# VHH binders against q9ybd5: the designs that were tried, part 25

Target 1, 159 residues: q9ybd5
Amino acid sequence: MEGEGLLVRKIRSGVVIDHIPPGRAFTMLKALGLLPPRGYRWRIAVVINAESSKLGRKDILKIEGYKPRQRDLEVLGIIAPGATFNVIEDYKVVEKVKLKLPEESQGVLRCPNPTCITRKEREKAVSKMVLVSQDPPAYRCVYCGTTVMGDEIHDLISP
Short names: E, the ipSAE of ESMFold2; O, the ipSAE of OpenDDE; V2, 0.75 times the mean of E and O plus 0.25 times the DockQ between their complexes.

## First folded at step 9 (VHH; framework vhh_brivekimig_d4)

Design k1 (at its last look DockQ between E and O 0.78; V2 from the best seeds 0.00; counts 0 for: pae E 2.7 > 2)
Fold by ESMFold2, look of step 9:
Structure k1 (fold): chain B 159 residues (1-159), chain A 119 residues (1-119)
Amino acid sequence: as target 1 above (159 residues)
Amino acid sequence: EVQLVESGGGVVQPGGSLRLSCAASGFWFSEYAMSWVRQAPGKGPEWVSSIYSSGGRTLYADSVKGRFTISRDNSKNTLYLQMNSLRPEDTALYYCAKDFYSHEKFSRSSQGTLVTVSS
């Protein structure tokens, strides 16, 4: 399967996210605010549905020159737990992190309940969502008890 | 640039039905939840319904639950609202919005489509 690999140029600096479950690469770009047309300001390589000995199939994302913040690691962990996040400097991996579902999210995951106090203008409460299941992923709002799971969670990430 | 174009509004008698459409362009429609919002003359905006990006789950305001059905066709970048059993209080300008509705961050990006339920 090594001989079936895609030829993607190494990046000098930035991030490479590997072992992404197939179908999640564009969702990750959306959550980072990097979908086209805005994403055209970046040099981005996206590999969709590549072969993976570990997963069967995977997506891969390379973003040249990108310097992620802590919020971005939370966001990416929500979308693709288990994926490998690599920081690249001078063509070398200088940091490697396995993405994971955060135990709690404050201000990043929004509650979907339109009557939740975190969705009401006058209340100004910051959302707080707590992980209640790993597989399938599920979060529960601490204020109104609303639970979301699976792919629904991805729509709730604040950009 | 994000563009949302609503259509399908009109004048209908109480108890009637209308089907609204929202054609979307300039963004990755299939990656976003979508919402319908309405605004009666002289009143503030009111959230009506939302649908997740996959189309797998829908949310409704209590005032329309059971009468309105939101749906989407990601292959056509189009959002729909089927409105049944219309009432005079449903009279409003209806418009679609990218993402879940948030009054705090809401900015109307379209002209909407007028629904009038009279007599």
Scores: ipSAE 0.397, ipTM 0.718, lowest interface PAE 2.7, mean pLDDT 86
Fold by OpenDDE, look of step 9:
Structure k1 (fold): chain B 159 residues (1-159), chain A 119 residues (1-119)
Amino acid sequence: as target 1 above (159 residues)
Amino acid sequence: EVQLVESGGGVVQPGGSLRLSCAASGFWFSEYAMSWVRQAPGKGPEWVSSIYSSGGRTLYADSVKGRFTISRDNSKNTLYLQMNSLRPEDTALYYCAKDFYSHEKFSRSSQGTLVTVSS
């Protein structure tokens, strides 16, 4: 985590997401609801196009003081499978998780089909998407069968 | 503050064309899907079209398929709706909205642009 193109200091507590594919750091911030102005509650460092032995280039996201929510790992896994999620306490990594595509997503990914029962204005069903491809990533709605693929999946993440 | 400003509405005859624009500010436009919604007099809001953040995929209501085209220019933070072969039933106040099929109040903070199709 340290030493590979880091331009910012260590954080005392919060989260560090490493090995993010280039260009997806801001997508992550959006998905976490941390783009401005909401993001001003936390100290956030975004490193883009850092050198990476593994990826060539990578993004890094540091959010000081941020406490992960239950949905965060799922959301971040959707955006950047293979990235590393680190929980920091007292300047130390206390938890490390390799992010992955969830096999099933409930209530997080929205169906893009406007006639889907999950898209009703009232008394809608909770969205439920199942992973149908790893590369490229693809999910299918269990209700209407609509399939979403690639980066477009990122747009379907519920706020 | 999120701002969406629609323009391009007007009065046209059936079969005519209009191009609507939506100028977006106050948020990272390129990171969000965008939509057009319309509301006819005496009717509830109707979803018209959506476009993904990259602009590579578009969706349309059946009522406008083949006639309307949604597009975006992320460099200009602008959303467009090309409307061809307009019909009287297309008469409505048109809104642009952040995200898909938005029924949420925050995504309809704009005044809209009026499209009137009449002989």
Scores: ipSAE 0.586, ipTM 0.815, lowest interface PAE 0.8, mean pLDDT 89
ESMFold2 (binder alone), look of step 9: mean pLDDT 86; pTM 0.867

Design k2 (at its last look DockQ between E and O 0.89; V2 from the best seeds 0.00; counts 0 for: pae E 2.6 > 2)
Fold by ESMFold2, look of step 9:
Structure k2 (fold): chain B 159 residues (1-159), chain A 119 residues (1-119)
Amino acid sequence: as target 1 above (159 residues)
Amino acid sequence: EVQLVESGGGVVQPGGSLRLSCAASGFWFSEYAMSWVRQAPGKGPEWVSSIYSSGGRTLYADSVKGRFTISRDNSKNTLYLQMNSLRPEDTALYYCAKDFYSQEKFSRSSQGTLVTVSS
């Protein structure tokens, strides 16, 4: 398993996310709702700027005891497409998923347009954002046509 | 503990300028978009402006475009609002909010700073 650095032990159960493009580990924690102070309820190891045979450099996240949810794959795929999401049980990888940009996001990516129908309380419309470019990543709101690109997308993820 | 402290409000004549500051602490400021919101006497909250976490893109309400400039300094955990060409209708309590403004989930967490524009 590549990217395991000095001082970071294997976890018995939880999630390991490997091959994260450098600089995105904390953004991923934010998107999972695990930045401090809330993150103090979890045992989390963050490796920043580790050596990687695949990427040259990478970040790694280990979140001990975390039970992954279905939305986690969507959320993390938006931030770090191409990273490896590993579910660990009894020190073994029991599931391994390559993260990817979702083709559609409903209720997870918010529209930034303040006049969008999805931003109005009484309308109750759920945001729906569709992928319109892989590189650079870009999404468009189906209601108002607003497009967001690149790292801007990361700010729009609902916790 | 999350804290947002606004400052820079005051009384100014129409056409004048003010710069508001919002000092942030207790959270990862550089990972969050930030917003300015105002509440005029007798009215509900009104979104004014938002800025992405990197500072790369900004959003403005139509009523303030061209007159107000939102900015941030992530090294100082500080959000700013430069207000030029102030009008009496800009009179309000101004406060900052973590993240993009959502009227549905809005809950004010700070005292704000009062801006009064006298005709």
Scores: ipSAE 0.392, ipTM 0.719, lowest interface PAE 2.6, mean pLDDT 86
Fold by OpenDDE, look of step 9:
Structure k2 (fold): chain B 159 residues (1-159), chain A 119 residues (1-119)
Amino acid sequence: as target 1 above (159 residues)
Amino acid sequence: EVQLVESGGGVVQPGGSLRLSCAASGFWFSEYAMSWVRQAPGKGPEWVSSIYSSGGRTLYADSVKGRFTISRDNSKNTLYLQMNSLRPEDTALYYCAKDFYSQEKFSRSSQGTLVTVSS
């Protein structure tokens, strides 16, 4: 987390997401609902195209003062499987999680099919998507069978 | 503030073509899927088409498949709808919307652009 390509200071408390594939930091912010203007509640540092021994290039996201929600790990895992999620307290990493693709996503990934039962106006079913491929990532709706893969999945993340 | 401004509507004869545009501002356009929705007089909103943020995948209502093409230019923050082989039943106010269409969340924040197909 510290050393390679860091352009910003350490945060006292919040979250640091490291080893983000290049270009996905802003996707993460969107998924977390932290793109401007909502993000102005927190101090956010976005480092793009930092040097990475592992990836060649990487993004880094620091959100000072942010307390992660339960869904955040799932959302971030969808966007950047393999990235590292760090919880910071008093300038120290108190929790470290390697993000991963969830095998099943309920209520987080939307079905893009507007005629799906999960997209009904009234009494809709809760969205349920199942992982059908790791690489490239792919999820399938358990109700209508619609399948999405790759970066398209990111568009389906519920706000 | 999110702004969506539709244009390109008009009056055409059956079998004619139109190209609609939607100029987007106030949000990170390239990070969002976009949709076209239409509303005919006396009818509720009808989903027409959606396109993913990258522009690589598109979805269409059965009623417009093979005739309409949705596209986008992220460098211009603009969404397009090419409409060919227009029919009288395509007559409607056409709206663009941020993200995928959701009937329960559809808001008419814009004025839309009117498409009239008539002989």
Scores: ipSAE 0.566, ipTM 0.808, lowest interface PAE 0.9, mean pLDDT 90
ESMFold2 (binder alone), look of step 9: mean pLDDT 85; pTM 0.859

Design k3 (at its last look DockQ between E and O 0.69; V2 from the best seeds 0.00; counts 0 for: pae E 3.6 > 2)
Fold by OpenDDE, look of step 9:
Structure k3 (fold): chain B 159 residues (1-159), chain A 119 residues (1-119)
Amino acid sequence: as target 1 above (159 residues)
Amino acid sequence: EVQLVESGGGVVQPGGSLRLSCAASGFWFSEHAMSWVRQAPGKGPEWVSSIYSSGGRTLYADSVKGRFTISRDNSKNTLYLQMNSLRPEDTALYYCAKDFYSWEKFSRSSQGTLVTVSS
């Protein structure tokens, strides 16, 4: 947590996401539904283009008071595999999770194909996407076979 | 507040062309995919086309594939739909919608732009 290039103070409790690829902090906020006005429930610090020995440049996201859901880890893993998710309590890291691409995503990534059975208005199947590539990231719909790749996957994250 | 304002509709003859525009505000336009949907009189909403946030990939309904082109200008927060070789069955109120999936829910909040194709 104590690293070079920090521009903001430590948080008492909440989450700190470190080693985010540059530019993806905003994607995370969007995907988590933490942009205004909902985001006003928490104190949020966004650091972009911080120096990183590991990545060269990185983003950092601090959300004070935020209680993560299980879904959040999946979402964040999709957006920034390899980033570090830190749970903060009393100004201390109490848990560290290395984010990763989920092997299977159910109910989080939506199929972009409007004719897919998962996109029906009534009696639709729950979306189910399977990881088919790590680099670049790629997921395939188990129902219709539609494949999505790269940053476009971020557009499919259900709010 | 999310605002979407469609324009560019009108009356054209079969085989004609129109270009629709959608001015977006109240959200991070460049971070969202966008969609066009249409609703003909007496019919339910029909998905027309979608474009990813980066603009690098597009999707089309079979009924418009090869005739319609979706595009966007993120610097202007504007979504476009170039419609060529228009047919009478393309007659509808056209709406733009945020993201891939919200059109069923949110497209009705917009006024839409009317496209009429008739001889």
Scores: ipSAE 0.456, ipTM 0.758, lowest interface PAE 1.0, mean pLDDT 89
Fold by ESMFold2, look of step 9:
Structure k3 (fold): chain B 159 residues (1-159), chain A 119 residues (1-119)
Amino acid sequence: as target 1 above (159 residues)
Amino acid sequence: EVQLVESGGGVVQPGGSLRLSCAASGFWFSEHAMSWVRQAPGKGPEWVSSIYSSGGRTLYADSVKGRFTISRDNSKNTLYLQMNSLRPEDTALYYCAKDFYSWEKFSRSSQGTLVTVSS
């Protein structure tokens, strides 16, 4: 069937993240540093609980003018593996990436254990979390063995 | 601007109970883990407890495990600490903090609430 009407208008440039599992759009905005007060400089459209042929339901995030950083795909892959990250220039998709769980995260996922060596500045150890399960997603700290799974992983994302 | 306001402290006898509250604003409370930290007179800060953003998993210092219960109400942007079987050693200024506690990165953003355990 010919193209359906748009729920939100097309953007000229920026990022469209599609096929987001429902309920994760705001987690993505937080992870990208786009929540208030620091997020007011972008035009942002959030569609919650839209129909999806792929997922049944989905969230969609459109961020006009956003220039993706190298770490953004890693962070978003942790939040919504399987979602589609589209880079838009002049109303056209110029790059399309399927988000995936990174095999390891260094400096992005912080260990929640307050006694972990990576929480001590004196030791200068950077956090390193390794993927131990894809479904459900799970990461383990290489230093203290703390394992975190599912949506709890999202709390570990830090600048 | 992150704002955390603690309340519920007071003077209580050994073995007593208190419930602390932390009203949060200026950030997406439901998207962040939260922690309680305390500081006794003449001592450095001590991590007490943390809770994940969903409220599904909790962490406790050994000194309070079994006596204290951390909880949160995301609809009210409020963090709680139920303190039972209080001991004189629990006397301290109690603070809530955004995110998991890290000694080297802890940044106090609140006044705290004083708990005094004494006969």
Scores: ipSAE 0.286, ipTM 0.676, lowest interface PAE 3.6, mean pLDDT 84
ESMFold2 (binder alone), look of step 9: mean pLDDT 84; pTM 0.856

Design k4 (at its last look DockQ between E and O 0.68; V2 from the best seeds 0.00; counts 0 for: pae E 3.0 > 2)
Fold by ESMFold2, look of step 9:
Structure k4 (fold): chain B 159 residues (1-159), chain A 119 residues (1-119)
Amino acid sequence: as target 1 above (159 residues)
Amino acid sequence: EVQLVESGGGVVQPGGSLRLSCAASGFWFSEYGMSWVRQAPGKGPEWVSSIYSSGGRTLYADSVKGRFTISRDNSKNTLYLQMNSLRPEDTALYYCAKDFYSWEHFSRSSQGTLVTVSS
């Protein structure tokens, strides 16, 4: 019954991220700091291109034993708004969050402009990027006005 | 272990061309933006160019814009820098870097490849 027909075994504890747009699972692992080779320290299940009644197709991540961090919701919301972030404890979902684009990002999204004050170590300015469009996703740097959009935003997430 | 190995440097005359390569291993190259940085003798590092992970959008320092072209081949885990119309001030040790970096500071993780533009 429960668990029958699952693509991947249920996990006892950790994180399950469901309804990921197809092709973004590895980008999400990168943003969590779990992309191989570092990810080889964790038991990770990645489902690519599964059937989804909601999206047509989806990716799924299951990360056993992972202790979620406060920044995870912001980071993953930038990559896969609309995906479902589930915290699992004793085979049960103890927290479920629908990921969304943050209205602003401070210290998480870096500005790509090499002359921006936030790229200068001497100035000690922390990046601040504000959401200016949800579809396509777009952020603008409050210091230099540089705008980034779409999948390129994913390259700018701080390690 | 992240490894970046640069090649393609050499001695050329002003106005000449070189193509630099950066072979990447030990990480998921296709998930990272990449940059070229150069360091002339006695100078600090200078950002040259960056490219997004998809290869779609590129960024250039004003000093090289129109003369240099950054590109990548994700199937070969290789980053390139085509350098045309070379000038003596382009003389430097060139190296590639994972991710985007600030104008003022880069931490070099490789030996680089030397480009010398002189008569």
Scores: ipSAE 0.352, ipTM 0.684, lowest interface PAE 3.0, mean pLDDT 84
Fold by OpenDDE, look of step 9:
Structure k4 (fold): chain B 159 residues (1-159), chain A 119 residues (1-119)
Amino acid sequence: as target 1 above (159 residues)
Amino acid sequence: EVQLVESGGGVVQPGGSLRLSCAASGFWFSEYGMSWVRQAPGKGPEWVSSIYSSGGRTLYADSVKGRFTISRDNSKNTLYLQMNSLRPEDTALYYCAKDFYSWEHFSRSSQGTLVTVSS
């Protein structure tokens, strides 16, 4: 994957996330558990404020050697709907997924209400949030009805 | 290594005020929501307040709502808790916690700051 303005080389194997809204690359790394010091297990390139025909400016995230987890697409979709998730093998894109807001999130987004049944210390219910708005993004807890929207949602992503 | 250092505790009379601070290091402070938790002697930990990473929206326990104010300065990696109209039942060791949820599995890795409200 090469584009005008890229500052970093191609990766042999791993993931490339393109068309990230500016400023959300680090949020993604956090959500993936790849901020330092854990991130040192992988070679990570973060490009911020790259030129984008679609967005004006964008972030790019390259993680060499990273093996995507099943929940990664959901998490990343929450953070950056519309971004492109690419799986790289032998310097080639072998899979491309357009990230999107999940209609329902189970076990990933936590309810911010500490009195919610999902926040009990013992015998808690698994968190379940439903999408109630696309723009701005908003989710509602199916148990207590608490609604979260915008960037607040990012803070609720379970590690 | 994640470090949270609480300060600002002390002894005050009922109706008094204190301002707690939490100095954070070892992680990207601005990317995390933060919380205050307290533990009174002989009692389990109690959630007090939380604030989102970007600031703005805050949450409070009913027991402190209207009296306590949580805030943060991301440029200083510091979390604050303004406590007004303090009551004897507010007496506790106060801890700063990373995220909204860590207090449920509270690791007492920090020393906390003691708040004593007594006449």
Scores: ipSAE 0.571, ipTM 0.806, lowest interface PAE 0.9, mean pLDDT 89
ESMFold2 (binder alone), look of step 9: mean pLDDT 82; pTM 0.837

Design k5 (at its last look DockQ between E and O 0.85; V2 from the best seeds 0.57)
Fold by OpenDDE, look of step 9:
Structure k5 (fold): chain B 159 residues (1-159), chain A 119 residues (1-119)
Amino acid sequence: as target 1 above (159 residues)
Amino acid sequence: EVQLVESGGGVVQPGGSLRLSCAASGFWFSEYSMSWVRQAPGKGPEWVSSIYSSGGRTLYADSVKGRFTISRDNSKNTLYLQMNSLRPEDTALYYCAKDFYSWEHFSRSSQGTLVTVSS
């Protein structure tokens, strides 16, 4: 996690997401519910357009004090497959996960079709989307068949 | 604080046109999908249209397809609804809402803009 171009210090505890495609750091914060003002509960560093030997340019997200939720890896994997999720304790990486597109998403991605059974106000079915393409990423609703592709998928992430 | 201010409503004859605007503030507008919702007198809220954050994809209720066009200008934090070929049944208070999916439960913190279509 250390290298040339770091603009911020190490965090004692929390999460560091590295190798984020440029421009998606804020999308991640949104998906995690950490955009202002809610994000003020944590110390957050956002590095955008950092140099990357692998990607050319990358974003980095550091969230000090953040406790990952169960859905976080799925959400972040949807936004930035290939990015690295690091759990930090005592200034050390204690867990490292390479993010990936989930093959199936249940309860996380919403169907954009307002007439879908998953979009009913009462007695709705839990959303269920299946991965149908890796590049570009695409998901299909198992109920109504609606397909979403690319960055638009990010807008479907439930808060 | 999230603020949404609708404008552009008015009285028009059937077949007329209106353009609604929604000025958004207090949140990262460009990161959110946006929606238009309307509520006619004595009726519940009805979804009208939605647009993705990038503006590249739009969705419409069947009742307004081909007549209404949703658009946005992220540089101005503004959402638009071009309404053509208006009908009496389009008469309603129109609201803009953050996101695709939360409009069913949103608090309607805004006053909305009234559209009246009558002869």
Scores: ipSAE 0.475, ipTM 0.761, lowest interface PAE 1.1, mean pLDDT 90
Fold by ESMFold2, look of step 9:
Structure k5 (fold): chain B 159 residues (1-159), chain A 119 residues (1-119)
Amino acid sequence: as target 1 above (159 residues)
Amino acid sequence: EVQLVESGGGVVQPGGSLRLSCAASGFWFSEYSMSWVRQAPGKGPEWVSSIYSSGGRTLYADSVKGRFTISRDNSKNTLYLQMNSLRPEDTALYYCAKDFYSWEHFSRSSQGTLVTVSS
């Protein structure tokens, strides 16, 4: 109810991701390359299973000092479509983005099929995965037809 | 530092069974898919099996389907490969790899565990 009762203090600069479906905060940190020990280079607050009027429950990430890349919006949209991505500078939101499932992923989602042409270094084919369902989320490889859905899609994010 | 330590190999007769283990440390094991890979003497690496981070779905090379079972215990940071109905063609150095992809592009730095199937 009250705006004064923050679970974690406001950050001066960095990223705040709100309305994350519960249970996905660490998967998002992995996708950003921020799981420990690398994550120790930033001040990171993780709120697990907070109350949410929109979702019932949610996770929240606050990453102080992090400068987001355009690829980050794609990878995080795959993990938490509908979540709110806020860029903070001088304690103010300077950019606010609603994360969404990309219609197409080239180079970010990589096909899990080890015989796919995109898995062959000599062939130099870049992965291309296309969205075939929003709910549940599902992607299909354009080269070999492999389809992956739900939370398993998260394992396909290219390292 | 990422560490993967394989064990459970040995010498077994055709038709026998072995259970391989891979102890993982230095990374968030439960957030990553995992793979088993093998390398026979004088040959390049061959993908054997992979498992999603949740443990809910598995993939197998055609040569091992129905005989091998990959599994994981995220509470113990351990990956397993149950190998049944072993054949001489399964003789190889077995090693585990982080995720679906890394085994293709990096030289293996771990020792692996040797499986020898011989009459």
Scores: ipSAE 0.477, ipTM 0.750, lowest interface PAE 1.8, mean pLDDT 86
ESMFold2 (binder alone), look of step 9: mean pLDDT 81; pTM 0.829

Design k6 (at its last look DockQ between E and O 0.84; V2 from the best seeds 0.00; counts 0 for: grease 25.1 > 24.2)
Fold by ESMFold2, look of step 9:
Structure k6 (fold): chain B 159 residues (1-159), chain A 119 residues (1-119)
Amino acid sequence: as target 1 above (159 residues)
Amino acid sequence: EVQLVESGGGVVQPGGSLRLSCAASGFWFSEYAMSWVRQAPGKGPEWVSSIYSSGGRTLYADSVKGRFTISRDNSKNTLYLQMNSLRPEDTALYYCAKDFYSWEKLDRSSQGTLVTVSS
């Protein structure tokens, strides 16, 4: 039914992220650089704990006027694998992507180990984190072997 | 926007204890890992400890393992460092930093709190 489909008005342009596991919408905004201290420079709608036929419950995020970067899909795939990323132009979905855990992350997930060679300016090595488990999600640094799992992975997203 | 205010430093004898606090404002504290860093006179900054945003996991420099304990209270937007068995080489200006990475910059964003360990 038409009345069941929309909790928030359609946007003309921007992004809509649907089927977000409950409780992750704000982590997603942080990872996109859209949470304070950047302030409220975007018109953003967040629906928390909506009903979902797929998940039982979900979060929904609408960001009006936002132009997505390719990096955004990697970042959001780390936070909410299985969520649906929709690019909207002229009130229509022009691109639809199911978010997935990337097999590797170079430069997006940064190793938290301060003694890792990737943390030394002199060495100029770029961080590379490799997926070693899907469930629970886990990434391992290819240089020092540091492994991070679950929601703690979200702390590794480079600002 | 972002503010970090350290406190709790002072003068203490070797073997003594101090508890440092870092009051945070202007950002979503509970969404960020946090770090403690120190700078001794005439030396560059030295990472001391970090804690994940959840407070569940912690990391320590080898020089402080077993003596220092990092913790956080997300309801109060406050980071702590419990320092036990203090040694003269722990003498430094201590400051906190947002996330695992931001302390690597030459410019510190706060004044820090001075810890002096001497008899």
Scores: ipSAE 0.470, ipTM 0.762, lowest interface PAE 2.0, mean pLDDT 85
Fold by OpenDDE, look of step 9:
Structure k6 (fold): chain B 159 residues (1-159), chain A 119 residues (1-119)
Amino acid sequence: as target 1 above (159 residues)
Amino acid sequence: EVQLVESGGGVVQPGGSLRLSCAASGFWFSEYAMSWVRQAPGKGPEWVSSIYSSGGRTLYADSVKGRFTISRDNSKNTLYLQMNSLRPEDTALYYCAKDFYSWEKLDRSSQGTLVTVSS
């Protein structure tokens, strides 16, 4: 991956997330559970406000040695729909995925309403949020109807 | 290490007011929603209020709606709870918690601040 304005070297293996809206790289790290101190298990490069032909400015996230979890694409899609998720092996992109807002989120986005059935201590239902708007993004709890919009959705991501 | 230090508690008469503060450190405060929880003697923890990371939206328990106001100053890594029209039933140890959910796990890493409402 050679891009204009890169400040860091290529990684041998791991993941590279490109075309992140400015400011959301740190949100991604939080959502992935990679903020310090847990993040010290990996070599992480964060590039902020890089030049972008598409966005004007963008963030880039490189995580060397990171093995993606199943939920990672969903989480990252929620945070930065349209960003590009790249899997790197031997300094090569072996997989490329365009991130997108999931139509439904089960177990990842949690309802912020503490009286929701999904928030009960016993016999709780699994959280289920449905996409009700693309722009701005909005999700609604299928149980209590609580709706969260925009960047506030990021606060609902279960660690 | 995540640290949350509550302050501002005290003894007040019914109808009185208090302002609680929570000083946060050891994590990116501005990236997390925050919550206030209270625990009365002999009772389990009760959710009081939450605020989103941006501070633009707030949530309240029915028992405190119209009386309590949650706010935050991200530049100071501080969470606040303005409590007006206090009632005896508001007597409790008040805790601040990271995000909307963490308090459910009884991770009481903080000492809390005691609020006593009595005539």
Scores: ipSAE 0.759, ipTM 0.872, lowest interface PAE 0.6, mean pLDDT 91
ESMFold2 (binder alone), look of step 9: mean pLDDT 81; pTM 0.822

